# VHH binders against q8cch2: the designs that were tried, part 37

Target 1, 325 residues: q8cch2
Amino acid sequence: RFCGSLVSRTFSFHVSWRMEDPLFRLDLGWPKNSEYFTGATFCVAVDSLNGLVYVAQRGDNIPKVLVFSEDGYFLRAWNYTVDTPHGMFVSGTPFEQSVWITDVGSGPYGHTVKKYNSLGDLVQVLGTPGKKGTGLNPLQFDNPAELYVDDTGEMYIVDGDGGLNNRLVKLSQDFMILWLRGENGTGPAKFNIPHSVTLDAVGRVWVADRGNKRLQVFDKDTGEWLGAWDNCFTEEGPSAVRFTPDGKYLIVAQLNLSRLSVLLAPPSGSIGDCSVVSTIQLADQVLPHLLEVDRKTGAVYVAEIGAKQIQKYIPWHSRTPAFGA
Below, E stands for the ipSAE of ESMFold2; O stands for the ipSAE of OpenDDE; V2 stands for 0.75 times the mean of E and O plus 0.25 times the DockQ between their complexes.

## First folded at step 21 (VHH; framework vhh_7ubx_2)

Design j1 (at its last look DockQ between E and O 0.74; V2 from the best seeds 0.77)
Fold by OpenDDE, look of step 21:
Structure j1 (fold): chain B 325 residues (1-325), chain A 122 residues (1-122)
Amino acid sequence: as target 1 above (325 residues)
Amino acid sequence: QVQLVESGGGLVQPGGSLRLSCAASGFTFSRYSMTWVRQAPGKGPEWIATISRYGDTMRDDSTKGRFTISRDNAKNTLYLQMTSLKPEDTALYYCARDKIWTGDTKPLSDYRGPGTQVTVSS
């Protein structure tokens, strides 16, 4: 009676969790001098063409806008005509650079979207300075949160950082209203603190609906509601949203979680459910508010309210395996 | 002119099922998100569900799991499948096209059908 002891070789499938190489690394060398951050940094914009980083900060008797080079050198600052900056965007043509700032202040320059040149001169004001919107006039803002300007010069403004309007407005290059979406609420195309806005490569407008803990998506031409992502935001709504230059990923900030998330971009023709590809957990109370992506380098700049700084993240170049010919 | 015509309503027992249909005309149906709303007597309009042109849906939590919104673009028809119906589901049910503001101040109600009555009663 040969009791053959069947040595059950427990194949321990060591699922080597290949630590997927982080998609981004922190650039500790940016900026070169952090002493220029004298207030709470609320927003950042990037002039990818000229290699400039614009920063807006809040505080008393401090520069409201700071300009850095891509390599982290301080260049200039201004404080005129900016009350309480919230969002920032740089639109550039080879001939003209425009710095847009949303102002949520209660002072004489508040409740506006303002355009500056690269030197800090005020060029254009949208809204009524110092006058809060009533919800009746699409061009009268109530705590405009952020704007995006596309390559055609059309503008997308999310108006409602705790204000009455809770809307997304599209303007022509000449500041004519093309369409408007949103009111306060939880249903489709309704907002609770629309906080950030961006476009994808297939002509969809993405809005961080922070209070409703979701991203909503609209057709850029018509304003049609296309879908929403909420499954990735069960803990906290997104405060910021940008696409990577290749359009493959969304970078999202969650303010109070002190977290950055990289989400997979949906294919054309669908929104579906969101999928988290990577997460960068920041230190507690860092409070990433808004962010911008350099269109040339793919670098991500994050305005951190709590840490009172801008952080730069650099993409890990995925070594495309040279699939040998 | 936007035309929407709801059908499929009626009297049903608690726990029963109904399928509502909304026939759309006067616009390119496939380019718009569509919504079901209901209004019970003495109550305001209640949003039920929306479906985008992509087929993505958003639904109210109160009817989630019981009601399903769908569309057939080839037939220009919106559907609401209702299951496990309750007396509180008694209402006039409307289909509505997504309202896009292009200077139009008309309420969403101007982009809906006359409605179909659903009555859930023993």
Scores: ipSAE 0.879, ipTM 0.940, lowest interface PAE 0.5, mean pLDDT 92
Fold by ESMFold2, look of step 21:
Structure j1 (fold): chain B 325 residues (1-325), chain A 122 residues (1-122)
Amino acid sequence: as target 1 above (325 residues)
Amino acid sequence: QVQLVESGGGLVQPGGSLRLSCAASGFTFSRYSMTWVRQAPGKGPEWIATISRYGDTMRDDSTKGRFTISRDNAKNTLYLQMTSLKPEDTALYYCARDKIWTGDTKPLSDYRGPGTQVTVSS
């Protein structure tokens, strides 16, 4: 409450505006080689240790996977063994990296979760290529949407986008099922289009349960249900979720609203209700599908299927070299 | 051996209130999420509410605002506080501990109590 003349209210307003800094800003100089985005860009993954950005896109007679440097220069591409990419994740150490890609639809490599080495060679296939299924022995998928691989090599797969399975599967590093949750439904540990998965630093698995307009949370070791957030998603569910490297925020995409939401990360223990601390409203029909946060820099890369591009947002006050002059 | 025992059911008038309890033994209660389910005559089981080990809750829409799930980890007890009761709330109420699939051919929860009857009638 401010007392005084009209000038006093005006002064208080200007002080508030100067104290309100955004959390992120658009990096207008990324990428340097946008001509390589020739189709709909569905997913993005970041090798934080080596400064590489992997992009998967869909389209006829185009390279399906693109690799850029952190500074935005195109490096290489491949398309063999990739039919209809949906999600990506990069895992690795300074001496070894791997790129995981989920593939959907009825093509020869559809309904799979595939691993590539740093050279782009296919080294592992999970699921039965070209054949959807619900089975667990052998493990089958129905439009697997995304995965997360932790530092020990354990994997979390959401399966999937519009298929029959509606499940979260945890695998050991040798691909044995450690636990599984889900079926189609609205109750706890049930899903409708489980679309994105990530981990926080305190051992919780977060799933973007897109069709149910919520995030659901599970214990990474036991699979126990720990809560859900729906109060931030009344208009539309999240298509993507990731944590910032400092653990303070979640970044969420809402595809049909063309919006990114920055949520306050909850403490360990009870998660309470979600709180939106900032939003980035994108132009109509941009359609942010999946996103990735660079664990080293905090940069946010957003795959925009409507705009057919990847945009990079960097933390406010981040120091990066200038490009494009 | 896991054991769950419900109590606190009975006959209550419409608009009344009732508190159900579920006493747990044979496991570390504070490490598990817990669920209330009801089953009316001639109907299948209906999920009512779930509470995480840390107290985060989810409730079915039809009872949201009238039923409150809670727990007391020191007493190994799960609760369901029911208010504004209606005749359609008449059912056998069970508590359950969720069993997570880890390679079993048939991953179902086998840990439920025998239930406590709630009858809402003038």
Scores: ipSAE 0.690, ipTM 0.870, lowest interface PAE 1.4, mean pLDDT 88
ESMFold2 (binder alone), look of step 21: mean pLDDT 80; pTM 0.797

Design j2 (at its last look DockQ between E and O 0.61; V2 from the best seeds 0.00; counts 0 for: pae E 7.1 > 2)
Fold by ESMFold2, look of step 21:
Structure j2 (fold): chain B 325 residues (1-325), chain A 122 residues (1-122)
Amino acid sequence: as target 1 above (325 residues)
Amino acid sequence: QVQLVESGGGLVQPGGSLRLSCAASGFTFSRYSMTWVRQAPGKGPEWIATITRYGDTMRDDSTKGRFTISRDNAKNTLYLQMTSLKPEDTALYYCARDRIYTGDTKPLSDYRGPGTQVTVSS
C-alpha cells in the first residue's frame, strides 16, 4: 500500500472484483495438430480417465470424428456411421469407455443417438436411422441435440434441435423410458430448442432451453420441474451448459454472442436467480456451439463452429504457461 | 385420499383484487410443485403460475406481474394473489399438483381441484 493506492470505506479490493483475475486462461499449446480440423466443429467430449478428447465435425469427404490426447496430439479418426453429428458425450469406467454421438438431419444416420467403443466401432443405435419421429415405442427422435450419461448408466437426452419434439427424455441403462418432460412452449417444463443437458452433484438436471433464453432445472429421479434461470440470458439463450468439477460454477456458451459465461452454482434446494461471475468474450463469429468440462482437471473444451476449431481453457490456478505455436 | 379445494373466487369489478386459496390434503404438500390454471367456457386450459417445493416461481407473461403465486407449507395451502383484474380474467381457476407421467402422454399434473369461479364485470 506504499504505492499510494487506498481502499475506500464503501468498496474494498477483497470484496469487489474488476475481472482482473480471470478464472480461466486459454491453453495456446492445445492442440498440437490443429490441421485435422477440416470442417465445422460442432461438439467435443472428454474421456478424463484415459486423457482423450473426442471432436465431431461436419463437412463433405472429411473424417467426422477426431481423437486427440489431453496434451493435444492427434491419435485417430473415423467417419463410418457418422453423418451429421451434433452432440457428444463420453461415459466410462477404468475398464470400459463409451462415446455417444447424436446425429441429425435427413441423411442415412440422422435422427439417432449412437454409442461407439473407444476404437470407433458402432455398438448401439437409439432411434430409427434416417427417420424422424415423435413415437416412444420404438423411441424416435427429431434432431436429438445432446445427451448426458450418469455414472449409473442412466441417460438424459434433449430432443431436439429445431425438431417438433421439444423434450427431455430420461432412459434407464437398458434404454427404457424412466420419465419424459416437454412439448413446445414457454411454460414450466416446456421447451423451444432444448440444446444441452447436464447434471449437478446434488441430483438436478439442467437443460439449456436455447430458444426460450433460459436454463430449466429438473429433479433427476422424478423429473419434477425445479425452476428456471432467464435473467442472465436476455440477449441470447445458452447453447451449452456444464458444471465445473468442484460444483461451484456453471460454464455456459452463447453462440451468436461468441461468449462464454461463468455462473455461480446454486445451493441445494431453491435455485434463486442466476449470477454471472465472469465472462470470456471471443472474437466475432467464432460461434461457440457446445462445450465439455474435464471432470478431473476442470479444463473447458469449446467447439467453435465459426472458427472451425476446438479451444481449451484451463483453470487459472493450473499455472501452465501459454506459448505460441 | 388426495384432495384440493379452491376458495376465494367471486364477482369483482374491473381493477379489483382477489386472493385465491387452495387447501391440500391427503398427501405431503411440501414435496410437490403446485400450479394455478384457469379455463374460460369454450377455451382450453391456460397455465397461470407454478411454485416449486423449494419456493421458486414462474408466472405466465400475459398477466404482466398482476398475479403472484405463493405457498404456506405449514398450512398445506397454495395462494394466488390477483390484482388489477380485467374482464378477460373471468374464468374457473383451479390448482393442480404437478407430476410427471411415463409414456407418450405429457400431462402437466395428475390431480386438480374442482375450481373457484372468478367473474370480472361491472
Scores: ipSAE 0.043, ipTM 0.577, lowest interface PAE 7.1, mean pLDDT 86
Fold by OpenDDE, look of step 21:
Structure j2 (fold): chain B 325 residues (1-325), chain A 122 residues (1-122)
Amino acid sequence: as target 1 above (325 residues)
Amino acid sequence: QVQLVESGGGLVQPGGSLRLSCAASGFTFSRYSMTWVRQAPGKGPEWIATITRYGDTMRDDSTKGRFTISRDNAKNTLYLQMTSLKPEDTALYYCARDRIYTGDTKPLSDYRGPGTQVTVSS
C-alpha cells in the first residue's frame, strides 16, 4: 500500500507586479513662483499653441485668473467680471485666443459662461448674468461646471454643478442650440452633477457624471447616449476627464480620493467597461478638481483645491506625436 | 414620424416569463438608443433598461437580474426578456426611442409606443 504523498506543488504564481513605469512624473519646477496662487485653484486651461496656462482661483480680493507660461513664469492676471470660477477652457486659432470661464457665483456675473481674450477683456457672455436657470431655457445656466470647444467651434457645456439643470448642451459656433441632453436622475443620459466634459478623436462626448459615479458618453452630432463607465468609480465619481493627445488614455480626477486615474480609451464603435492602467495617489486633502492636457506636449495640469496650487505632470515617454499643425 | 408598437404582454403567473417586442418604424432604428419603461397604475413612469446602437446596456438595479434588453437592428425590433416575474411587475410597458432635444424639452412619451400590458397574478 504505497501511500504516494501527492506533494501538491503550490504553484505560487508570483504575479510579479511589474511596477509599470509611471506614465507621468511631477514637474516640481512649475510654476517658477507659487506665490501667485493666493486662492483656491479650481480650474486650469492650456493654450497649447502659444504655450500658455490659464488658472482660475477663488477668493476675496484676489486675481481670479492667472496666466503662466508653459515653463512656469507668471505673465498676467485679472479679476474683473468673474465671481466664482469653476471651469475653464481655451480655444483659439494662431491669431485669436479665447478663454472661456464658467461662473457658478451668486454675484452679478454668476451662472454664466464667459469668453475673454488673452488680455482678460470680456468678449462674450452666455446665460443671464446673476440669474440662475429654471430648467426651461437651455441658455440660462444654473452653476455651469465646464465647457469644451471643438475644432469647429462647437461648444459643449455641462450645466449643473449642484444646480437644477443637470444637463449637457451643445451649441453652434454662433451659440445656437444644436441639441440638449440630460435631466436630473440616475438613468441613461441623466445626470447628477455633470462636472466635466471632453471629446475623443472619434466624435464622442465624454461627461463626468460625478454624483452618479460614472462617465457617460454621447454622440457629438446627435447627442445620442452611447454608453457609460461606472465600474472604475465605485468609491467616488469623476470630477474631471481629459484625453491624452494620442487618444490612448483618459485622465480622470477623483476629488475627495485625491487621486488621478489613467484609463484605457475604448476602441471606436464600442464603450464597454473601463480599465484602469495607472493611478497617481496624491496626498490627503489635495483635492484635484479639474485638469487639462497640453495637446502639444502631453503635459497634464491639475487644479488642486486643497493644496491651493496647480501641479504639472509630464509624460515619461515623451512620444510627442507630431500632431502636425 | 416615430412609430413604436409594443407586443408580447399578457397575463402571467408569478415566477413566469414574458418576452416583449417593440417594432420600430419611421426612423433609422440602428442609429438610436432604445429604452424600456413601465408605468403601474397610480405610479410614475419607471425606467427599466436602455440599449445603445452598439449594444451596450444600462439597467435599473431593481430588475437587472431578471430583465434583459436586446435589439435586432435588421428587424428594427427591441426586446425585453422578463423572467421571475412578480406581482409588482404589473404595469404598462413602453418602448421608447432615445430623446434628442434641439432646444426644447419633450417628455419621453413623445417618443414611445402605446404600450403593452403585463399583468402578473396568481
Scores: ipSAE 0.028, ipTM 0.399, lowest interface PAE 3.8, mean pLDDT 88
ESMFold2 (binder alone), look of step 21: mean pLDDT 79; pTM 0.788

Design j3 (at its last fold request DockQ between E and O 0.57; V2 from the best seeds 0.78)
Fold by ESMFold2, fold request of step 23:
Structure j3 (fold): chain B 325 residues (1-325), chain A 122 residues (1-122)
Amino acid sequence: as target 1 above (325 residues)
Amino acid sequence: QVQLVESGGGLVQPGGSLRLSCAASGFTFSRYSMNWVRQAPGKGPEWIATISRYGDTMRDDSTKGRFTISRDNAKNTLYLQMTSLKPEDTALYYCARDRIYTGDTKPLSDYRGPGTQVTVSS
């Protein structure tokens, strides 16, 4: 039994006629070399420290990984040990870069999470190349979808897209399992196609639980369930999730709606329900699959498997346009 | 030692209400998410509701609007308020902590209590 609230509600109404600013705008000049997008572009990662954008695409006899400058110039490519890429993440220091790529499907390098240097040399392999599995010693994967690596080198892997595992795995920097959540299902900490994973600045792990049309949230240290957002995804689940660098917004892709949704980031503690602040409706059949936000600039790079391209969206506040607030 | 003890069950007529309690001890209750689960005879466990350490909740659709999970961290107590009870709600109800894989296996008694029986009948 709770007492009712004594708070008074006072409303005042003021209106002015002004042009409302969008939160993001399309960078029509990126990339300079779009002719290199020769397959379905499944994922993108950004090295903010070194000004590099990595793209993975699928197709026969094409370069699987492309590297562009932040200004959009093609720099290099590789395909050795990459079969069917699904997700990517860049981690490293100012003096050493690492690019992680998840690989899925029945090829000889499928069912792995692999680390490369910026030149495409293979440095680390997690999972058993070409062999799906659910085991934990050794750690195996079944179509691992994406990963996130935090500033301390701890890793969060969602495993996976269409396989049997349906789990979120946290690894130490030495690749030991720190905790694991998940199985196939709709209840708390159960998943159906856990497809994207990210961290916020207050220690929460966010998972795009695509088949269940929700985001689920976990404590990064313990794996304890912290809540879920489903009220913004009744039509289609999120395929991708990232935070803006200022921590104010989440950017979510909804693949079959060809839509990006901008959600208000919740406070620390209770997450409540989600609130949609803005929607970027893309052309039909663009199919945004995964995305990345540049931690330095706030630019959003969207991998569009239907349109076979990467598009870059720039925060309105990152520069002064001629006709903006 | 970790201990979870449910109470508040009993016999109730259809349409009635009950409030279940789960008293927790032997761990820092306020830092864990908590669950209510029920099990009818001959059936597997059925998840009912979860509440995070911060109060965020999720409930199973079949009991949505009739069952409310809550917690009192000062009393180390988890609650399930049940209303509009139906015969199909007859089951053993127990509270539970999540079993989170960390490589260290602990006994089931560290994760759930023995349960309290709820029987809904005319």
Scores: ipSAE 0.804, ipTM 0.918, lowest interface PAE 0.9, mean pLDDT 89
Fold by OpenDDE, fold request of step 23:
Structure j3 (fold): chain B 325 residues (1-325), chain A 122 residues (1-122)
Amino acid sequence: as target 1 above (325 residues)
Amino acid sequence: QVQLVESGGGLVQPGGSLRLSCAASGFTFSRYSMNWVRQAPGKGPEWIATISRYGDTMRDDSTKGRFTISRDNAKNTLYLQMTSLKPEDTALYYCARDRIYTGDTKPLSDYRGPGTQVTVSS
């Protein structure tokens, strides 16, 4: 009676969790002085050409806009004509920079998209200050969430952070309406809290449809719906979306999860399904609201409402300048 | 002028299958997202599915798993494969092109076909 001892080879599937090398590292040296953050930091914009970081914060009797260098030095601030900032974007040429701010407050300058020069002077107002849009006029906003300006000067505005409009508006450089997409809803090209907007290198507009827990994609020229990603956002919708400078990845924020996700950018044509490459789990209640990517360095700045700060993340492959010994 | 012509509707028993077709003309079909919508008697229009020009799809949950939208850009044709049909699927089925420009003053009806009737009855 040969008692063949069945050596149960426990195939230890060593799932070698290849710790995928983090794509980004936190820059603890930015800013140099965090004491300038005196309110809830809602948005951040980057002037990659001049190495400037613009921050908007909410609070009473505080500077609403802060300007830092890319190295983290405080430079200047202003508070006039900004009530309740939500989104921010810097556009411009080497000769002229424009800072755009969306204001969602009911204050005297609320429900507007405002343009400032580099000194903080108000240059342009879109919308009617202090007046909520009714949905009838594309240039009257109801809590405009964010805007994006492309290299041609065309503007993309997501309008309806909890407001009535729930739409994506494209404007020409001279603020003529080129196309408009969206109403409140769950179907294609409908929105529930369109919260962030960006462009990819192949001419697609990406909108963070936060309430519907998806990204929607549109043709920048026609406004044609091109698809949506929802499979990466089953827990929470994206609050922010940006591309890396090389166009390989999308960086998205999920506010209440306190999470940043790096998604694989789709090729031209079909966007297919969403794929998560990496995640950065932030501390609880940090609440990353909006983010911006430096087009020159690839650095990611994240406006954290809960932590009341801006965090800078640096790509790992960025050659640390050899401080010469 | 945008022309859309739906076909393939008819009478079918519960559990049956139908394939609807929509022939498109008068516009560059390959540049537009296309939709299937249905309207049952006494009800408003109900969105079924959308397909992008590249083939990416969005579908309503009520018909998800039973209905499949597809397209053939070379034939300028949109399709709706329907399976496991139910009496509640009885409706006039429309194909519709997306509106893409602000200022398109034409009613939505100008961007859809006359529809094809689907009746699911034992």
Scores: ipSAE 0.903, ipTM 0.954, lowest interface PAE 0.4, mean pLDDT 92
ESMFold2, look of step 21: ipSAE 0.769; ipTM 0.908
ESMFold2 (binder alone), look of step 21: mean pLDDT 80; pTM 0.795
OpenDDE, look of step 21: ipSAE 0.865; ipTM 0.935
ESMFold2, fold request of step 23: ipSAE 0.764, 0.771; ipTM 0.906, 0.909
ESMFold2 (binder alone), fold request of step 23: mean pLDDT 80, 80, 80; pTM 0.800, 0.799, 0.806
OpenDDE, fold request of step 23: ipSAE 0.898, 0.896; ipTM 0.950, 0.949

Design j4 (at its last read DockQ between E and O 0.68; V2 from the best seeds 0.82)
Fold by ESMFold2, last read:
Structure j4 (fold): chain B 325 residues (1-325), chain A 122 residues (1-122)
Amino acid sequence: as target 1 above (325 residues)
Amino acid sequence: QVQLVESGGGLVQPGGSLRLSCAASGFTFSRYSMTWVRQAPGKGPEWIATISRYGDTMRDDSTKGRFTISRDNAKNTLYLQMTSLKPEDTALYYCARDRIYTGDEKPLSDYRGPGTQVTVSS
């Protein structure tokens, strides 16, 4: 364990095994204001339409949520009602984006999934603040890990990180359960620490089933099990998963290995086995936890809880690596 | 209404092979994942394998390499190919279709068939 942000920045150096040209490069110029990373950075979300990057960090008497421009300049922060953040996602309309944050632990805001406007005002709370639970009416959570909100307002929540529930919950825009999968276990549609969730362009929901060292895949409309990938994760399960905006790749993090992997996206239909096309080996103790991919630019933002920073990776040979909009 | 009917069980010697079939009717078979489960007398149910609508599979480690799940969507039929059978494989084998929780107060039970008995002995 190192003190301060200086050490964190110095060992985030890019390391790779080169069998082929790299698909991504580290943007050493992002952020411009790294001094605001004063705690453990657990998650990151991107508003690609307005060019904003949201970061949640943990620590005592520090700003819990930070907002940066895509160019890396600090804009604003808030703390209120954010206690022990874990995952984050940006949703909304082109004119009003909002930020969802999962909160965990025994603090007064723990075990919730909360929505904020872009200025940090609390708009919606799911779950019972400070109280874990297994119930479905009212819907309760036990360390909810992450969520994904699609363009229709439907929501996918993985619940959770080390709790009792071990489930994937789909909600309507009015927060009614549309379907639910999971319990603790190793069989199909069972989970052990479901930790990250994303949606591909062909209507499949992907879950990082971290404790079972696999990704599991479901039909977004019905919840039907569609398969699993375990052959790329024999050493350690994925902590995070996202698709690149062109739909060609998945980006996966493995926390304790301090590793990022780029996998080939499968076609519609059968998913087959996973195929690693590129690996970014980070320095020991960096601990990439969750990540987000900018849907407009393809930039990858990685929250590194060990290094206490967010790193930005840009597609290699990109014509325009970053946009403001 | 949903019906699942297994066949192909019977008495077989150790080292032998069997192919179990599950004929499905009353639903659009090609839209659902399907599962084989076995249960020996006095034991709880034991998951064997699941196959997605598109043919992706997951199998239990204890029978991996010996049992293969497959499906023929045109015939509405699920299969379990069993090889190198052992006395400990003796059980009632049944197929199942998962039910997904959609807001009911309690989880729904899976659809299953009555099963086909497999007995492995000399």
Scores: ipSAE 0.822, ipTM 0.919, lowest interface PAE 0.8, mean pLDDT 89
Fold by OpenDDE, fold request of step 23:
Structure j4 (fold): chain B 325 residues (1-325), chain A 122 residues (1-122)
Amino acid sequence: as target 1 above (325 residues)
Amino acid sequence: QVQLVESGGGLVQPGGSLRLSCAASGFTFSRYSMTWVRQAPGKGPEWIATISRYGDTMRDDSTKGRFTISRDNAKNTLYLQMTSLKPEDTALYYCARDRIYTGDEKPLSDYRGPGTQVTVSS
């Protein structure tokens, strides 16, 4: 009676979790001097054309806007006409640069979206300065969170960082309302703290619906609802969203998790389900609030309100040419 | 003018299934997200599900496991497949087109059909 011992070959499927090389690395050399961050850094915008980084910070008797070079040198600052900055965006042509700031303050310039030139001069005010409201004519804001300006000069504003409106507004170049989406709620095209807005290359508006723990997607031309991603945000909703310059990925911040996530961008058409490609876990209480991507370099700047700093992340594939010694 | 006509409602026993249809006309159906809403007697409207023009869906949790929204853009038709029906599902079911504020304040009623009655009873 040959008791053939069945050697159970435990096929150890070594799932070699190829630690996919991080897509981004921290640039410890930016900024050159962090002493200029004297308040809570809430937002960041990048002028990719001129190699400038704009930072807005909150605090008493401090510069509210800081301007750095791409290399991390402090250039200038201003604080006039900025009460409590929340979001920031830089738009422009090679000839004219515009710095847009959303202001959630209760001061004389609060509850507005303001345009500045590169020198910090106030050029345009949207909303009713110092007055929160829900009005559409004239347009009013209540804690406008962030804005995006596309290449045509059309503007997308998410108005609702804990305010009354919880809405996405599209404005023409002449600041006329083209369409509006949203009210407070959990259903499609409803918002709970719409906090960030960006566009993709195929004409979709992406909104970080922070309180509902999702991204919502809209047609930029019509305002039509195109879907939502919630499966990547079960723990916490996104506070910030941007695309990489190549349109391949979304960079998302989750504030209280102190986490950045890299998501796979969906193809044109159906957005399907969300897929996380990579995550960057920040230290506890760093609190990444908003972020911006340099369209030229692919660098990601993150406004960290807890750490009171801006961090720069650079793509790993950017081989800095070793300038040979 | 947006025209929506719901059909497929009726009397069904608990545990039964129904398929609702909504025929759309008067607009380019394939460009709009579509929604099913229901309203029970004495209750407010309840959102069930929305489907984008590309087929992406959002669904209410109360019906998510039992109801499926779909669309046929070639037929300009929205569908709601209902399974495991309960007495609590008794309502008038509406289909609605996505309402986008463009400065024209048309009432929400202009973007929905008259509804189809679903009654779930033993």
Scores: ipSAE 0.914, ipTM 0.961, lowest interface PAE 0.4, mean pLDDT 92
ESMFold2, look of step 21: ipSAE 0.798; ipTM 0.917
ESMFold2 (binder alone), look of step 21: mean pLDDT 79; pTM 0.790
OpenDDE, look of step 21: ipSAE 0.884; ipTM 0.946
ESMFold2, look of step 22: ipSAE 0.685; ipTM 0.867
ESMFold2 (binder alone), look of step 22: mean pLDDT 80; pTM 0.793
OpenDDE, look of step 22: ipSAE 0.684; ipTM 0.863
ESMFold2, fold request of step 23: ipSAE 0.814, 0.815, 0.737; ipTM 0.920, 0.920, 0.880
ESMFold2 (binder alone), fold request of step 23: mean pLDDT 80, 80, 79; pTM 0.798, 0.793, 0.794
OpenDDE, fold request of step 23: ipSAE 0.902, 0.900; ipTM 0.952, 0.950
ESMFold2, last read: ipSAE 0.795, 0.770; ipTM 0.911, 0.904
ESMFold2 (binder alone), last read: mean pLDDT 80, 80, 80; pTM 0.797, 0.798, 0.793
OpenDDE, last read: ipSAE 0.000, 0.902, 0.902; ipTM 0.288, 0.952, 0.952

